# Designs tried in a protein design chat: VH-VL binders against p16642. Part 3

Target 1, 102 residues: p16642
Amino acid sequence: MVDLKITLVNEDGESTISGKGHPLPAPLIFPPIYIFRFTQYQTEGKLWDKNEFQIKSGKIEFDGEEYDIPESKGTWSKDDEENAIDVNLHLFRPPEKFFPKN

## First folded at step 1 (VH-VL)

Design E3 (framework fv_ebrasodebart)
Fold by ESMFold2-Fast, scan of step 1:
Structure E3 (fold): chain C 102 residues (1-102), chain A 121 residues (1-121), chain B 108 residues (1-108)
Amino acid sequence: as target 1 above (102 residues)
Amino acid sequence: QIQLVQSGAEVKKPGASVKVSCKASGYTFTSYGISWVRQAPGQGLEWMGWISAYNGNTNYAQKLQGRVTMTTDTSTSTAYMELRSLRSDDTAVYYCAREYYDSSGYWFDPWGQGTLVTVSS
Amino acid sequence: QAVLTQPPSVSVSPGQTASITCSGDKLGDKYAYWYQQKPGQSPVLVMYQDSKRPSGIPERFSASNSGNTATLTISGTQAMDEADYYCQVWDSSSDYVVFGGGTKLTVL
């Protein structure tokens, strides 16, 4: 497990999700999609009250690195079997660095 | 039709600079990166660096840091790679390639046709 | 820096299965990609994300990646498959793209 935090800014302000997480393999589509699976997570802010949202800006903190999120959109969904959630970010341009598949 | 078209072959003297162009068509140029990869005669592929057409950010191979500069001109959908202080061991075919990406890595599709740069005195 | 080792050459008879390996420490923890290069031509992507095939690449191409070894498999190998094959990974520790040394596939 690794600490993962995503901070997103939209018209309603700043929202975060933080906990144990890792990136998942994602389908090859355009715009590119980034998928993060969280376990043992906490959320803050109003963005997480909806499962679909617009993103004005944000940051991903993973394994001591920071990645900026440009204007884009995202969704999240629950995985009831593993008591986890998947956060899906549709980025027009990916972060400057990429995450390992593990 | 997605295509990368590179500038023609160059012959340079040691110590000179070369600037290779790579014109993209058939896709949204600013949505992808461009990587540069070279291949010396009879040898394998060597990654030189990449540039984001979205924001101009670059990342260069450590051994070429200080000698290479990558740029883009979004108005013409063209990427450029300039290599300075040329040595005979810089003789190679230079490729640009569209950097395709997802959450976990880089891969390259399509590739330009290549530009032969010959460095000789 | 990750180092990827490929055999310099592999030979098969037409119709046989060719297996081209790419070895590196904990390579299965990274996504592997494969390129085909014919003499005088640009490389062509033949496999991405370990085992996915781009549109236009024949179904006889497949690949896997686990442990320390990624493998490109070409079933029913044809003369047109003669080429140099390169594996590639992203090395996050150095923020670097790494290619294997290449394998020359001969069909005959």
Scores: ipSAE 0.013, ipTM 0.657, lowest interface PAE 7.6, mean pLDDT 85

Design E5 (framework fv_ebrasodebart)
Fold by ESMFold2-Fast, scan of step 1:
Structure E5 (fold): chain C 102 residues (1-102), chain A 121 residues (1-121), chain B 108 residues (1-108)
Amino acid sequence: as target 1 above (102 residues)
Amino acid sequence: QIQLVQSGAEVKKPGASVKVSCKASGYTFTSYGISWVRQAPGQGLEWMGWISAYNGNTNYAQKLQGRVTMTTDTSTSTAYMELRSLRSDDTAVYYCARGYDILTGYYFDYWGQGTLVTVSS
Amino acid sequence: QAVLTQPPSVSVSPGQTASITCSGDKLGSKYAYWYQQKPGQSPVLVMYQDSKRPSGIPERFSASNSGNTATLTISGTQAMDEADYYCQAWDSSTDWVVFGGGTKLTVL
């Protein structure tokens, strides 16, 4: 049982991060990037060997909702002070299910 | 066939501005970004910035300190780079390249032929 | 700001293996890209995402990236490979592109 799971597919195959996490209020930086913060997590796959990645396809699962990730790119970074990891997705359209317009 | 075609060579005096064009063809212009990279004679490649052809968002190299503006005209599939307050050390070949946007990632797959800008009195 | 360091020149005999290095702090945690530029011509992408080769690039070109050093390797080097080679990376903290200083490959 996880409350946030991101599955990413690139040419190296499928990679996942899952655990305790949530979307951060968007946008946090300019240009806007959609940020998912994990505080307790497990990673699988080769994608996490680099701080940046291309995405062929993927899926975000959070709070019973799903969002299919289109072809895109992203980065990840560690926040050592909070023992957290941020997954930053550069999406053409916002995942409105997790970042509502209001 | 994918092609980027740039405007012709320019000769400018110090303090002037130059505006270089880059006409794209053979792909959906609004799906990719355009980067600008320059190369002084006998020197290496220097990244200047990029623009998204979809929404016009830009990111410029700090070294150019408010002297550069990048724009696009989607009706003609053309990108522009304007550099102001020209100095002699701005003499370079200026390239446009299709690069780091959502679909191209963090690299440049197609390049224009280059535009020589000479700054001299 | 990331700085990428390349040797200014590398020389090899025809048929030998050329190795061109690109060094930067924690470069192995980023993707490296490589461009070939012949005199009077625009750069051409020869390797992307550390070790992947674009369509049309000969398989004698290969590359790796680990720790602080990325390496472009050209096996069975031919006269046509004589060119300047540039490495490139992206700095996520600034969202800026950084190029190495370039390496002139001479095939003698």
Scores: ipSAE 0.007, ipTM 0.666, lowest interface PAE 8.7, mean pLDDT 85

Design E7 (framework fv_ebrasodebart)
Fold by ESMFold2-Fast, scan of step 1:
Structure E7 (fold): chain C 102 residues (1-102), chain A 121 residues (1-121), chain B 108 residues (1-108)
Amino acid sequence: as target 1 above (102 residues)
Amino acid sequence: QIQLVQSGAEVKKPGASVKVSCKASGYTFTSYGISWVRQAPGQGLEWMGWISAYNGNTNYAQKLQGRVTMTTDTSTSTAYMELRSLRSDDTAVYYCARDEYSSGWYYFDYWGQGTLVTVSS
Amino acid sequence: QAVLTQPPSVSVSPGQTASITCSGDKLGDKYAYWYQQKPGQSPVLVMYQDSKRPSGIPERFSASNSGNTATLTISGTQAMDEADYYCQAWDYSTGYVVFGGGTKLTVL
């Protein structure tokens, strides 16, 4: 798995979640859904009151490059056993190189 | 076994600086933050600031901004807190505590034994 | 600036239920945490994320958090529970950790 530095910014301009995460396999549905698991992270502002959310923007940093995450909707859940947060983003065109090719 | 072991008591004159250490063991140091909390004699707990052992980011209490510096040494799993321009009202027990940022919320599950810093003329 | 307000003292007889409150604006929208501190000792986490109990903390400890008030409840209070209790929350907008002023629990 490729560990990425990911930051998601909410509608209020706060870094809702930032830290180290990696992509997970996601079902092939429309609109496309992309799953990131955050394993080492910080939150600014409280996490969303409901498991549905919107982000205004985001960034992925990998190998000295920056990639923008566009305004998007998604869902999130907490995995208490692994101390991880899964964020499911409905993205139309994410950075392809961060996802498995098969 | 998770442990935070702090340096020993210090006696300082007003205007001096003090640097307290906090050595972590029993967990992956860079997966957590360290908060510093002080307690003046007979008083409550006062948060001083936080440092991420993951990326070195710091956040200091407003009253201490400009007087406090927090650092980490990943090679020794040690956090440091330096407080400058000491005043008599800085006399307190200083605690380091593990800050559970990986859970998405800040709380202190393990604490050091405390370091008494006495500031007197 | 204190955001979290606790009563300075609470007294109970052995075997009674003790309730320690912590009040703050919209505290129920945040996670609340509770620490026990005995004289000359470091604080010990006794409740986390509003109502969860760490391993090793007796089942007689419970807690809740809703609206503006978090409450730590100790059932069947014992002499060994005599201590100062502090609530804590995190203000995400400032990034600051806030402690309550502390409550001295006396078991007589």
Scores: ipSAE 0.006, ipTM 0.566, lowest interface PAE 16.1, mean pLDDT 80

Design G7 (framework fv_dargistotug)
Fold by ESMFold2-Fast, scan of step 1:
Structure G7 (fold): chain C 102 residues (1-102), chain A 118 residues (1-118), chain B 106 residues (1-106)
Amino acid sequence: as target 1 above (102 residues)
Amino acid sequence: QVQLVQSGSELKKPGASVKVSCKASGYTFTSYAMNWVRQAPGQGLEWMGWINTYTGNPTYAQGFTGRFVFSLDTSVSTAYLQISSLKAEDTAVYYCARSYDYWGMDVWGQGTLVTVSS
Amino acid sequence: DIQLTQSPSFLSASVGDRVTITCRASQGISSWLAWYQQKPGKAPKLLIYAASTLQSGVPSRFSGSGSGTEFTLTISSLQPEDFATYYCQQYYSYPTFGGGTKVEIK
């Protein structure tokens, strides 16, 4: 799997999840949501203790590419059976570098 | 216009291998994920996994690792499912289905019946 | 894996009836649920995604509702072409399908 890192900043501080993972194709819904699946991961910071979070800023680093996360919101969910985490970002502009062109 | 066409039915002996094809047309192949879904005779639908057509990276559901391989030939807009060491319990209709994400499977192949018998 | 339980597994209905099918998840899946229709010998057809969004081209008599762990598919006035097996499917985690509900003519 490929290296994936997401760093998020909110009023409580900075939180990071890093490890192996990949983006999932974006769903065709509104408001737009972008999903990153992590396997074999490590977390730092208190955002990962909560399901839903407000994002002031952040960064996605995937396979040598980088994308700055604008002010937005997100959720995350845990798949205990597969020891995986999905990070779901509600963004109005897609991180085009990671997703296929329409 | 948008269509997925699968290869024909297969009759195999236990221990043999089979390779099912799924040819896409009418859309940009690498803009959609390709899912594989199995349905045993008289049974329900079972998701096997998906492959990212842009990166070529497959993801397998629990129970479909080892003997099952997803692959692509993007030059001909075709996805493949290979099953090795076939067992009688692999007898099923195998479907390919595209999605923008793996839950919105809006276009399906017609299905390929694989029968494994002695 | 997240397990989906559909009820009933089988129902008999007449043209014009209101039909309701339920799908229950073993854990919360928010609104990440789709419904499919499958007719004998045919591939499944997507009816609804994101729990309640109707797929383009699907008749308005079909509707979906629910969130979390309880979801329903409703056919407001059953038509002859609606006799089929219906499946729910979650995508909150690795996808899984419910066991199906067969809707037969009474």
Scores: ipSAE 0.008, ipTM 0.584, lowest interface PAE 11.9, mean pLDDT 84

Design T1 (framework fv_tislelizumab)
Fold by ESMFold2-Fast, scan of step 1:
Structure T1 (fold): chain C 102 residues (1-102), chain A 116 residues (1-116), chain B 107 residues (1-107)
Amino acid sequence: as target 1 above (102 residues)
Amino acid sequence: QVQLQESGPGLVKPSETLSLTCTVSGGSISSYYVHWIRQPPGKGLEWIGVIYYSGSTNYNPSLKSRVTISKDTSKNQVSLKLSSVTAADTAVYYCARDYYYGMDVWGQGTTVTVSS
Amino acid sequence: DIVMTQSPDSLAVSLGERATINCKSSQSVSSYVAWYQQKPGQPPKLLINYASTRESGVPDRFSGSGYGTDFTLTISSLQAEDVAVYYCQQYYSTPYTFGQGTKLEIK
């Protein structure tokens, strides 16, 4: 796992999650879903108060590179046994740069 | 419906800068990506570059030193500038929208001939 | 850069028969492939996106398949209006790249 940070902007403002993480293999469906697993993480902002959310814009910072997040929707879930959080981005258009992949 | 229309000079002299405009109607250029693609006579399609919803750009490395894509949101227009043109730049130039994967809306194309 | 190679360069098929066009990428592009139809004097028209998803308004005789490096466009029963050049395109990574095109003609 490497340093991973996702910053998301929605109607409630800016929210972030940062820590150690990596992308996970995603379902092979259309529209595509991108999944990021975080460990040793910290969250800020109101987006994390709900399981499902709309995204106006955002950014992924992964191993020193940056990727823009287009208007989309997302969900997140907590894995208490692994002390991890999965962030799922449900995209309807291609990202400005392709998201990191395993 | 969203429509795109290219415009610019049909004839450009070698060594000059080609300047094209893509005018968008029925939608905002700030809500999707706009690509520029060209097609030389009797040849296939070549991707030139894209301007993203954020205003950042990405260019084909083969053209990067000569190409600039910009947008004017007040006019709902995307512009392409290609410097130091040669006969190899003779082509039909298209702008296209990228939304929901793939380029789903294209302009009709504008023909550019580079000749003295 | 990812190179997209189509086969054949040209194809002649009788009306009502099946036409198959192949596209191969130099490296895996997952499902990030689109297919376009271009008729003389017209811009390309998007037919299939995400390898197999047909665009709204495209006849169901058109289908796409494939994953990774090998992709296929199939026209199950060729109609006269299907005469065109067909292009595959990857959008997995920039620069976006197109195949060289396949010219489809009536036999």
Scores: ipSAE 0.009, ipTM 0.617, lowest interface PAE 8.1, mean pLDDT 86

Design T10 (framework fv_tislelizumab)
Fold by ESMFold2-Fast, scan of step 1:
Structure T10 (fold): chain C 102 residues (1-102), chain A 118 residues (1-118), chain B 107 residues (1-107)
Amino acid sequence: as target 1 above (102 residues)
Amino acid sequence: QVQLQESGPGLVKPSETLSLTCTVSGGSISSYYVSWIRQPPGKGLEWIGYIYYSGSTNYNPSLKSRVTISKDTSKNQVSLKLSSVTAADTAVYYCARDSYWDYGMDVWGQGTTVTVSS
Amino acid sequence: DIVMTQSPDSLAVSLGERATINCKSSQSVSSYVAWYQQKPGQPPKLLINYASTRESGVPDRFSGSGYGTDFTLTISSLQAEDVAVYYCQQYYSFPYTFGQGTKLEIK
């Protein structure tokens, strides 16, 4: 499993989720929602007390690469069948290397 | 390389439905949007709408009540239908590849001329 | 809808001189602006995307700049083949909208 960490900043400060995970395949809808699945994780910060959140800024660290998150919004949900957490980021235009072109 | 080619009737009568087809060759339509854009004689460009691989569509609100964009994956084709046409719909119609990956519309068809007259 | 306004409507520039075309949006579109070149009888050709990223194969004399509401396309040294109508387009929000076009001619 690959290391995955998402750091999000909102009015309450900094919150993180880190562990093992991967991005799911490119979104099939518009505006796009980018989904990061964590299969093993630890959370810190107040953001995770809510299922929906506003993002002022943030960072995604995946397999040694870093991606800056612009002002946006997101949600998170638990997948009980797979014992996983999905972090869903509502990003209009992500950097190309975030989700490589096919 | 990916190529797009429009085809259609050329002449359409007022009040009828305009039907155009965009044929995609040299690549899969699964990784990008296909947009329709039109250009009346001597005027600028107007975006009509798009369709994505998933079947998701978005239409210009000015045309939404009259426009339908659909795809036929087995034929690698995208179609545009515009109902209740008038002389104001006379234009060159283009299809173009547009992907949120590629930013902007990087591959265009040659355009097909549509004249609405009785 | 976001309105894109180009200036000037037409521009005559001598060969080898600099041409500058401006594009203003009615509200911020961040960097989500593309520039197209259209020659008579041809479809538009994408020149610049994401405000300043030059498309592969586009000559270095073309450059784009801007952010928010004010955008510029510059041709540093006009060549005869650059005679065309130029359009800016925003893709920040739907519907996509284009500027009215700027006709570039040789003096």
Scores: ipSAE 0.009, ipTM 0.601, lowest interface PAE 9.6, mean pLDDT 84

Design T5 (framework fv_tislelizumab)
Fold by ESMFold2-Fast, scan of step 1:
Structure T5 (fold): chain C 102 residues (1-102), chain A 117 residues (1-117), chain B 107 residues (1-107)
Amino acid sequence: as target 1 above (102 residues)
Amino acid sequence: QVQLQESGPGLVKPSETLSLTCTVSGGSISSYYVHWIRQPPGKGLEWIGVIYYSGSTNYNPSLKSRVTISKDTSKNQVSLKLSSVTAADTAVYYCARGDWYYGMDVWGQGTTVTVSS
Amino acid sequence: DIVMTQSPDSLAVSLGERATINCKSSQSVSSYVAWYQQKPGQPPKLLINDASTRESGVPDRFSGSGYGTDFTLTISSLQAEDVAVYYCQQYYSWPYTFGQGTKLEIK
């Protein structure tokens, strides 16, 4: 697993999750959902107090590269059996280099 | 070109509330983050907090119970209030422009605050 | 909180020689490190952003490098106007934290 950090800005301020992680296979829907699974992670900010959030902007750092997150929606969920957290990003306009086109 | 200018009372008595204003010219405070940083005499820099373009705030946990940052978009001003001051709050106070992907690229000249009886 | 530690605390370098300042973080901050120059009576001035990106208007002799926990600011050929205190700062997580500063002076 690689180092993964997601930083998100919403109406409540800035929130961050960082640790070891990787993208998961996403459902084939439009607009696309991008799912990131974190293990050995730390969270900061109020975004993680609820399972659903609005995003004004954000940034993904993954395997040494940086990607912008535009205005969007997201959810997160905890997998207690694997001690992991899944972050789901529901994008309307994906960043050019990171997310698969279609 | 964006410029920031701090203003405040200079002298504040222990237990009182310190109130500082950062006036922005050449740009809108709705377009970026504004941070407050302080520097005690002969010492290093301490981050106090930030107000985002949305108006949301985040504060240094060491100061969170005493600090409030707010903005008035019509006056293009950001304000810092620090309650229950002590001599340890004596410092030069700066406001600075930032973004979360970026360091602080425009700073005010700083305003000196002395806490004494 | 992330602790930023600079070395050395003070440094004397001859005009035209290379100056190197180091900054170490207590945990990984990726590339989210900025370097500032502060002269007496002045506010800090941003020199380097994102560990290695030089700010517009900053002379070519200034360069930054590093990733993770170890960062370096280099001045390739010291000029008299470079005498100042230099600070590193992480903006990886809240609260933002600064190094203690390195005082650079002419030998």
Scores: ipSAE 0.007, ipTM 0.579, lowest interface PAE 14.9, mean pLDDT 84

Design T6 (framework fv_tislelizumab)
Fold by ESMFold2-Fast, scan of step 1:
Structure T6 (fold): chain C 102 residues (1-102), chain A 122 residues (1-122), chain B 107 residues (1-107)
Amino acid sequence: as target 1 above (102 residues)
Amino acid sequence: QVQLQESGPGLVKPSETLSLTCTVSGGSISSYYVHWIRQPPGKGLEWIGVIYYSGSTNYNPSLKSRVTISKDTSKNQVSLKLSSVTAADTAVYYCARVYYDILTGYYGMDVWGQGTTVTVSS
Amino acid sequence: DIVMTQSPDSLAVSLGERATINCKSSQSVSSNVAWYQQKPGQPPKLLINYASTRESGVPDRFSGSGYGTDFTLTISSLQAEDVAVYYCQQYYSTPYTFGQGTKLEIK
């Protein structure tokens, strides 16, 4: 399984979900949504007590790489059959690090 | 254009370790996730495992105690080792790549090697 | 493990007619399903990704649909070159799993 960590910052401080997971294909819509599935996880911080939350900034650490999360909204949902959770990041535009450079 | 090519011994004796190599040309393995899949004669496809661009691995739990996948980025090669083989390990072995992009998630396996036949027999 | 079940196991369709292959997952896999075509002596070839996105170079007669647990591959007008075994695959959760395959033949 691959290490995945998402750290999010909002008015309540820093919140983290870390463990094993991977990205899922996102719907082809705008504003863009990034979807991450955790199959094994541990949460720390206040964001995970609610199913919907505001994000001021954050970071994704996946398979040794780091990506910045811009100001956005997040939601999460549980898949009881697979004992997994999906974290959805609702971005107004792609993160700066992912923007194509010509 | 990217191509993958498997190579291996063809015949392996029971209880020995099977070693296969996947050579990538036309691109860098550092840009892909590389999967190993096998297909026993007349049967369907079975996923063995994957190696990510970081070198981290994930294996099918049914094979995890016997499987090791590794890569040599300088040679553009991915290797599969399967220990303690039996007749049930007789199959065509494929390597396949996934272009992975965190914005779009996983893709299906878009480029496959031709496959290498492995027979486990005394 | 997520089990992928295809139906039918084999299908015979006349040239120019529509062929439909179904794939069912034992639990939801969202849109994380790919379809592959395998001809005798050849490796699988990716046809459809994300349940419904046709890969570059794949003829327009191939289409995929579905979400959650029920997925369909359709060939709108069968050509002789389409004779093959077709596999669905989920990549929603490891271990990744394939359907048992559907053999498509000319009637």
Scores: ipSAE 0.007, ipTM 0.608, lowest interface PAE 9.3, mean pLDDT 83

Design T7 (framework fv_tislelizumab)
Fold by ESMFold2-Fast, scan of step 1:
Structure T7 (fold): chain C 102 residues (1-102), chain A 119 residues (1-119), chain B 107 residues (1-107)
Amino acid sequence: as target 1 above (102 residues)
Amino acid sequence: QVQLQESGPGLVKPSETLSLTCTVSGGSISSYYVHWIRQPPGKGLEWIGYIYYSGSTNYNPSLKSRVTISKDTSKNQVSLKLSSVTAADTAVYYCARSYGDFYYGMDVWGQGTTVTVSS
Amino acid sequence: DIVMTQSPDSLAVSLGERATINCKSSQSVSSYVAWYQQKPGQPPKLLINYASTRESGVPDRFSGSGYGTDFTLTISSLQAEDVAVYYCQQYYSYPWTFGQGTKLEIK
């Protein structure tokens, strides 16, 4: 399992989720929704109090690489059976270094 | 610097397939999104779809069953095919580019090519 | 689909006066709105990107503002060359959609 951290910034400040995870297969829709699955995680900040969010900026750190998140929206959901969290980011530009090209 | 130019037939018969080409000069089509937009006479703008360097396409649902956008990187060209045309497809067709991130506004446009669907 | 509605459909403003064009989206589009100017026989020209970012070479009398569902294009002092149709566009959600256009004329 690879280290994965997402930092999201909105009017209420900075929120993070960090631990072990991986991106799910890249979307083929527009605007694309990029899904990051955390299988081991810790959360901080108020963004996680609701399952829908809008952010001003952020950062994805995965396997030693970084991607700056532009102003965007997203959702998160919990998979109780697998104790996993999916973070779904609506991004206009693909973070290609985290996703295979198809 | 970067320029886009549309080309194709000015007259297409009903039920046939419209084929247009957008030629890019001064830059590579692989560096940005290339869009097709159309404008019927005296009316507003309608987004048709785009193609990105990855080969990803997205189409307006109103046209999705009839539209195909493709690219030929070696010729620096993007093509639009629209099947089963009717008089409602009569319009000026534009190609345009956008970069992405916060700045998806289409900053370079072709001059447009007029397509009339008539028997 | 997100519907973009401009108001007014047409606007007549005297030279040197302020022109204001409004654009409403049927749901929030954050700041993902562009504004275009189109003169007869010409392609649209991008004026404003990301709701309020003026494109290079566009005169500073043009400004954009707004967030969420309500957006405004302002021309602080109308010049004769500004006579055109103006379009807003959202690029927040597929399909990308344009407003119906606002025709700006000299009064």
Scores: ipSAE 0.005, ipTM 0.582, lowest interface PAE 12.4, mean pLDDT 84

Design T9 (framework fv_tislelizumab)
Fold by ESMFold2-Fast, scan of step 1:
Structure T9 (fold): chain C 102 residues (1-102), chain A 120 residues (1-120), chain B 107 residues (1-107)
Amino acid sequence: as target 1 above (102 residues)
Amino acid sequence: QVQLQESGPGLVKPSETLSLTCTVSGGSISSYYVSWIRQPPGKGLEWIGYIYYSGSTNYNPSLKSRVTISKDTSKNQVSLKLSSVTAADTAVYYCARLGYSYGFYYMDVWGQGTTVTVSS
Amino acid sequence: DIVMTQSPDSLAVSLGERATINCKSSQSVSSYVAWYQQKPGQPPKLLINWASTRESGVPDRFSGSGYGTDFTLTISSLQAEDVAVYYCQQYYSTPYTFGQGTKLEIK
């Protein structure tokens, strides 16, 4: 239902995933990770050829707001049953405003 | 402390589907990821796949066409199904919790393992 | 797939002496290597993660080192309870892959 776009830059250049999606509640593990689920999506770029990747920089556009992604690491996985994709961002020191402390 | 316990049939016939359950205690599978690993008799370890807290999975490409990992958070259980088994699938099957290091995951707590023999 | 190769396949070391197990990856895995200890009839036990970080409760005679493609697990003074098979594992890229294992015995 909500427009979601993630743009990631690594050594191979710029990669994007865009479509309909939403953030998922973060698991109670440390360090915390930020997870975005896409239910309808399109990908471009070389980053998606591997499930685990380095991130130099990036941006998230969610419901009209834009958030910067600092240097970090990420993973992605496909949920074949739901035909969905999860993008997991491992932001060691994430901005407080991105996900409230609750 | 977190403990994992595998269970399932000890004997499976060729061409059937192997179904195993990993029951977690001392922690919630909503808070971490769980991996399945197997070990054939007298041989080394082979990673099968893992499941995230969200239910998304990542499988070893060598097994992807035959494997399904799922979870039931209300029962605190993770399940492994492996279809069309052959004698080559005879192994001890382990589930393990994933630990975290700088963006990536390793197996930090392992279950005791359950032995599966595929035999006619 | 990243191939992990251990050497030697088996190793016999005298009690109290240093044991060294090597692990080589077919491509760089940075520091994303874990080491496991497995005794007969038991599950593997994590010893080291991130190439050199010792897990809580693991004796300090165990140490890991390496970066890139070459990794080493060292037991500085072998004890009888250290008899086991040791595995290295890369977790830099899926599929996660393990070395073939090194069987460590007392001489």
Scores: ipSAE 0.006, ipTM 0.606, lowest interface PAE 11.5, mean pLDDT 84

